# Designs tried in a protein design chat: VH-VL binders against Protein TIC 22, chloroplastic (TIC22). Part 1

No score or structure here was measured in a lab: all are predicted.

Target 1, 202 residues: Protein TIC 22, chloroplastic (TIC22), of Pisum sativum (Garden pea) (Lathyrus oleraceus) (q9zst9)
Amino acid sequence: ATLTPNHVAKSLAGTSVYTVSNSDNEFVLMSDAEGAKSIGLLCFRQEDAEAFLAQVRSRKKEFRGGAKVVPITLDQVYMLKVEGIAFRFLPDPVQIKNALELRAANRGSFDGVPVFQSDLLVVKKKNKRYCPVYFSKEDLEYELSKVSRSSKGVGVSQHIMVGSFEDVLKKMELSEKSSGWEDLVFIPPGKKHSQHMQEVIA
Below, numbering starts at 1 at the first letter of every chain, in headers, positions and changes, except where a header shows other numbers; Kabat numbers aren't used for antibody chains.
F, E and O stand for the ipSAE by ESMFold2-Fast, ESMFold2 and OpenDDE, each averaged over both directions (binder to target, target to binder). V2 = 0.75 x the mean of E and O + 0.25 x the DockQ between their complexes.
[cut] marks letters that were taken out.
The coordinates of atoms that the task and the answers printed are left out; those that the model quotes come from them. Centres of patches stay.

## First folded at step 5 (VH-VL; framework fv_ustekinumab)

Design e02 (from u19 with heavy chain W106D E107W)
Fold by ESMFold2-Fast, scan of step 5:
Structure e02 (fold): chain C 202 residues (1-202), chain A 123 residues (1-123), chain B 107 residues (1-107)
Amino acid sequence: as target 1 above (202 residues)
Amino acid sequence: EVQLVQSGAEVKKPGESLKISCKGSGYSFTSYWLGWVRQMPGKGLDWIGIIYPGDSDTRYSPSFQGQVTMSVDKSITTAYLQWNSLKASDTAMYYCARGEYSYGFDWGTFDYWGQGTLVTVSS
Amino acid sequence: DIQMTQSPSSLSASVGDRVTITCRASQDISSYLAWYQQKPEKAPKSLIYAASSLQSGVPSRFSGSGSGTDFTLTISSLQPEDFATYYCQQYSSYPLTFGQGTKLEIK
């Protein structure tokens, strides 16, 4: 069988994204380009959500009195998506730049939220494997530098792969339980690998 | 053990359709990307594209986009490469190869290869 | 597209020789380079990924080096089974591209 929504959500626990809520604590939705859908905006940077709120406030008086930026974790977002709410992610532009530097897009653009991985950072505990996927290239590089230091100052070749979070999530949803996709653990930006892995494994 | 077994050699005329196959065994078929590579007689390797069997997501080389179609049948762990109308210039050895795309990431490298299917197109 | 150029296109060597094959990318590919070996009438075999990481089961006489645009594959002491065509491949950008190949022949 395919992976359950609960399993997918668990792999996303601990990563905060930012959205805008109204005075009734309801998500502020935007229309898509064709005006046909109501879509929630989720920002990986708090400052991007604050900029969005400021822009909306300048145009609509309803948002001046009680609308605010609120954090929500990706596992909560995923469960809301399972229940039918559509979301669009606004990536960290630093990570977009990082993705373009690793894997050139012919048009200088990257579709989706960049995520980064290295097979050199697979963790094995008990009878289970854990494969970390990073939202921050810098966090992954820091962990790879520890592997390099373990080589007594002679660097281990760094090998970083980049993907789209939305594509990875979609493929994970469609995978079989014993496929290896259940090994994925998404590492929150700025959180130490070892700290997050201790929380996941415990 | 991981194996990719391809269909046998084909001799066709220009304008005919063709579908060749690549059957995976010894691994989780839906967990790895599968690539196709062409090698014309006496020439080097040309990347055609890759397909992810779990969701049929495809990435084609621009030179092969619209010329050929990749597909999969998960129930029999088999991938296909199809032409609607063959040309003499399609004469080549066609390899399928498993992508080293653990956890869905595109590594862009191939670890296990099928034995190849020779396609000859002549009138 | 990123163009991969191998040098030489062919070379002759004897068992026990040290052989070096080079590969140049038309733009910076960091370390996203793989090497493959292909024997006559056989499918290619993966040798090296990430420019210098040896694939499981590949003999230690094979090594890769380089970064950016210039890469080398070295066979420290040729064995009879090493006579083959060698291909480099970049995987920094789509489409994936291979070098034209270097044919290693017995003297």
Scores: ipSAE 0.143, ipTM 0.689, lowest interface PAE 5.4, mean pLDDT 83

Design e03 (from u19 with heavy chain S28R S102R)
Fold by ESMFold2-Fast, scan of step 5:
Structure e03 (fold): chain C 202 residues (1-202), chain A 123 residues (1-123), chain B 107 residues (1-107)
Amino acid sequence: as target 1 above (202 residues)
Amino acid sequence: EVQLVQSGAEVKKPGESLKISCKGSGYRFTSYWLGWVRQMPGKGLDWIGIIYPGDSDTRYSPSFQGQVTMSVDKSITTAYLQWNSLKASDTAMYYCARGEYRYGFWEGTFDYWGQGTLVTVSS
Amino acid sequence: DIQMTQSPSSLSASVGDRVTITCRASQDISSYLAWYQQKPEKAPKSLIYAASSLQSGVPSRFSGSGSGTDFTLTISSLQPEDFATYYCQQYSSYPLTFGQGTKLEIK
């Protein structure tokens, strides 16, 4: 009675993340905080994956194969997660800063990948609704600036809700059919929701 | 939770063989390099080598290559350091230590250490 | 082989003192340096990796600095439990090498 993995994966289509693979096309794994588990690292910025690769290469004595940065889409990552592969996301640090600014200044670190949504931005098509969720606060603010120009100049930051990508995915996985969670569509960084929605729900 | 427990003290004569052990627990034994370090009485630390239990790959310090043999038994999560013929100069404390992993591979540092095995070789 | 030289070989200090121990590599090791603490009759304990990063559970009074060939371990306010021998270790190239150790003693 939950949303299918294929439905959840479709909501994640088009967003690229970056990992490091060896010459055998295997993920280069890192230890978790306790050193007890091996997990794959997925970076939202290509430059962060390149920095990780540089560290791996500086220690070539331990690393057997030729390593490279490989892009992978979040829908592919999600299907691998369904098959039991563990991943850790490394968020864009700009988006971590954005998430913390929307909360109290002294809140510490943000746990998870920040995602942003607004009650002012819902795409309606006939009797169906789609709720875009942004990986970039700046992209959401750009879209909201168009709404603000059309209204009476109300401040747009008051209408931005911040959450954890991992928590949103968990709620989607646990939701019943027709719960409303099927309305979510994740918007790739640097893309307008109208462009992405046309590609995903065409 | 992570523990490395080493075998007890040994007293041997020159020419005798010896095999000391280091048992890992509280982590996936086959996923971490395991190192051996010697400390001569009153002296500092000397790196002997490392072994990867998952495939028994070894890397020895040049000064210990051919002097000792590192091995593992995955079924009992235990690593071994062995001498075919002990010398008085082998008298030392021997530590095993787990290699610390960052970014999916061993960095070259050690995060957890065994309590040590004292080996005394005298006539 | 990369030779690691520590100074001083021994140091006497009092509780509350600021203590500095130095480590010099015979060639550039970037930031690939770790610090270990060894108390009498005990195994070494990892304190610092990557020249300046504290291991989990290590008190904030410990700090590391330096890059290239010259490195420093500082204890900002010495506590009774800090009297021990301290070792630096390079992990820039094989074989791994340790400094000769600095023994920190009660004055």
Scores: ipSAE 0.000, ipTM 0.440, lowest interface PAE 19.0, mean pLDDT 80

Design e04 (from u19 with heavy chain Y103W W106Y)
Fold by ESMFold2-Fast, scan of step 5:
Structure e04 (fold): chain C 202 residues (1-202), chain A 123 residues (1-123), chain B 107 residues (1-107)
Amino acid sequence: as target 1 above (202 residues)
Amino acid sequence: EVQLVQSGAEVKKPGESLKISCKGSGYSFTSYWLGWVRQMPGKGLDWIGIIYPGDSDTRYSPSFQGQVTMSVDKSITTAYLQWNSLKASDTAMYYCARGEYSWGFYEGTFDYWGQGTLVTVSS
Amino acid sequence: DIQMTQSPSSLSASVGDRVTITCRASQDISSYLAWYQQKPEKAPKSLIYAASSLQSGVPSRFSGSGSGTDFTLTISSLQPEDFATYYCQQYSSYPLTFGQGTKLEIK
C-alpha cells in the first residue's frame, strides 16, 4: 500500500503558510492560468499574502470590509487538497535565489517551492529514520555547520540537494511504505531542527 | 535483495521493431526512478532516459527522443524500452538501472543495474 | 550539454598502489557527481554518489572528493578485484552525461 494521507499530512505539521479569507471566513480564490478553475493562493511569506489582499481590495469593493490574511498549516492545506481543493504556492523569493545558485548548470527559472536536504542530517531514533527536508537553505546550512564543527580533523561534505516541494509531495504520495519516502519530515522555516524533531518523535 | 532482471539477447534486422524488458524485484517498484543506458561495443556509457513507474513521468536524452519509447507495467514490476524501426547503429548492450534515491531530490544516479540485454542489428 | 572528461584514459598500476582518477565537468555541477566501476562484459556497479558518499557495501579504500568542476576518485591501496574501467557521471542537469571512462590495468 501507498503512504496514507494522514502520514503525508503529519510530515507537514508545523509549517505555516498564508492565504486571504473574506468576511465569511472563506478562501478568496483566483482563476487558474487557463481561467477554467478556482484555485487558492498560499504564500510562504506573510507580506506576499498582504500584497495579494491589497490587490484584491483594489479590484473588488466587497473585500474592503472584513477580508484578511490568515495563516494555515501545510498539514491542513494537504487535507483540503485531498478533499479536492486546488492550491497554488507562492514561494519565498530568497529560496528561489538559493535554488538557482545550487543548480548553476540549469540556468533560468525554478518551478515550484524550493526544498533542501542533505543525507548527512538523517536522524535515527527508536529504530526509525527521519530525513529532514528544509524550506530554508539557511536553516539547513546552520545544522550542517554544527555537524562540521563537532567532527574536527575530518571534513564533513556540504552536499545540499534541492528539489521542488510539489514534485517531492507528489512522489511521496505515490510511494509505498518501506520505500524511504515515509522517512521525510518537513522542517518549518526558522524553527530549530532539534525542537521540531522532538515534537515529531514524541 | 534488490534485483533487476533483463530479457535475453536479440538479433534483429534493420527496420524491425523490438521491445526489451527489465523486471524489478526486492523493492517498491513504483517508488524509484528507472533508467536506461546504452553501451556500444568497446565504447562508454550513454544515457537514454529515465522513467518514474509511479506516474510514468519520463525524461529522455535529446539524442534518443523519438528514437525509443520507455514504458512500465506496474502489475508485473516491469519496465520496457521499445523501438519502432531498428537501425544498425542501435547495436549495443542496453542496461536498465534503478535510481539511487527513492526520496532524494535529483533523479540520475543509479545504485542497482540489470545484467544487460545485447541487441544486435545486422542485415 | 555538460561534457565530462576523465584523466587519464588508461593507467597501469600494481596491487597496493594509491590510484587517483580525475573527472572534469565543462560547467559547474556542484556535488551532483557519481562514480561507477565496470568489469569486462559485466554491468556497471555504483561506487559513489554526491561526489563523496560511498554506496553501501563499497570498501573504504574508495573515496571521492571535489565540487564544482573538478572531481577525484581515489583508491588508497589497490586490490586485484579493482582492475576495471571507472566512469564518472553528472546528474546536475539533463541530459545525464558520463565521462569517457578510465581503464585501470595491471602492470
Scores: ipSAE 0.033, ipTM 0.612, lowest interface PAE 6.2, mean pLDDT 83

Design e05 (from u21 with heavy chain D57E, light chain S31Y)
Fold by ESMFold2-Fast, scan of step 5:
Structure e05 (fold): chain C 202 residues (1-202), chain A 122 residues (1-122), chain B 107 residues (1-107)
Amino acid sequence: as target 1 above (202 residues)
Amino acid sequence: EVQLVQSGAEVKKPGESLKISCKGSGYSFTSYWLGWVRQMPGKGLDWIGIIYPGDSETRYSPSFQGQVTMSVDKSITTAYLQWNSLKASDTAMYYCARHVRYFDWLSYFDYWGQGTLVTVSS
Amino acid sequence: DIQMTQSPSSLSASVGDRVTITCRASQGISYYLAWYQQKPEKAPKSLIYAASSLQSGVPSRFSGSGSGTDFTLTISSLQPEDFATYYCQQYDTYPLTFGQGTKLEIK
């Protein structure tokens, strides 16, 4: 069978994103490009959420008094998505730049939230293997620099794969148990995988 | 063990339809991309396209777009390559192959089927 | 489309020789290159990915190198079972493209 929503949510624990709420602690929703659907905006940088809040305050007087930036973790976001709430992610532009560099500069835009993985980095804990997926390329490069069996003089970035967070999440949802997709663990920006895995894995 | 088993050789006339198969076993079929590669007699390898069995997402080579259709039946872990009207120039060995597990889906092949020989002659 | 050109198209070598096969991309592909071996009447077998990473089960006499546009497959000490055609493949950009192949004949 496919992976449960709780299993997918657990892989997302510990990563904070930022949204805007009104005075009643309800998400401030925006219309999609077609104007047909209400979607929540989730920013990977707090400053981007603050900019969105400023825009909301300048356009709608009802939000000037009580609207605020609210942190929410990706596991909570995922459970809200399972309940039927739609979200749009605003990625960290530094990571967009990193993704475009890995996929060749002339490919144009990157669609989605960049995530990074390496086949050189697999973590074993409690007789189970885990494959960390990073929201920060720099964090992955730091961990790879510590792999003593890597070839000296060979560029470590050749072993970094870049993908879309939305695509990875969709693949996890569609995959069957024992496929290895259940082994993925998303690493929050600024955290070492060893520290994060101590916090989220029993 | 991972295994891809393809259907047997086919002999067809121009204008006929054909559907060949590739059955996966020993792994989670819906968790890996599957590709098709053509090899004309005495020639090299030519990529046709890839399909993700979990949602039937496809990506075709421009030279094969509209000439063939890739599909999958995940209930029997089988992928298909289909022609609505064969040409003599379709005579070739057709391989299915599994793509490695990277979330960067611009990928290479790790396991290959044994091939299906398709002969189209009048 | 990215054109992949292999050289030589064919090569004859003796058992024990060091053999080098070259692959050139028409534009930069970073390290997104794989090498395959195909023996007569058999399906291809994966040898190398990411330009230099050896596939599990492949003998250590095989090695790959290169980045950008120029890539090399090396067999350090040729064995009789290495008689085959070798193909490079880029996976930087769609459509995926293969080199024309290098036929290795053992003398």
Scores: ipSAE 0.007, ipTM 0.508, lowest interface PAE 8.7, mean pLDDT 80

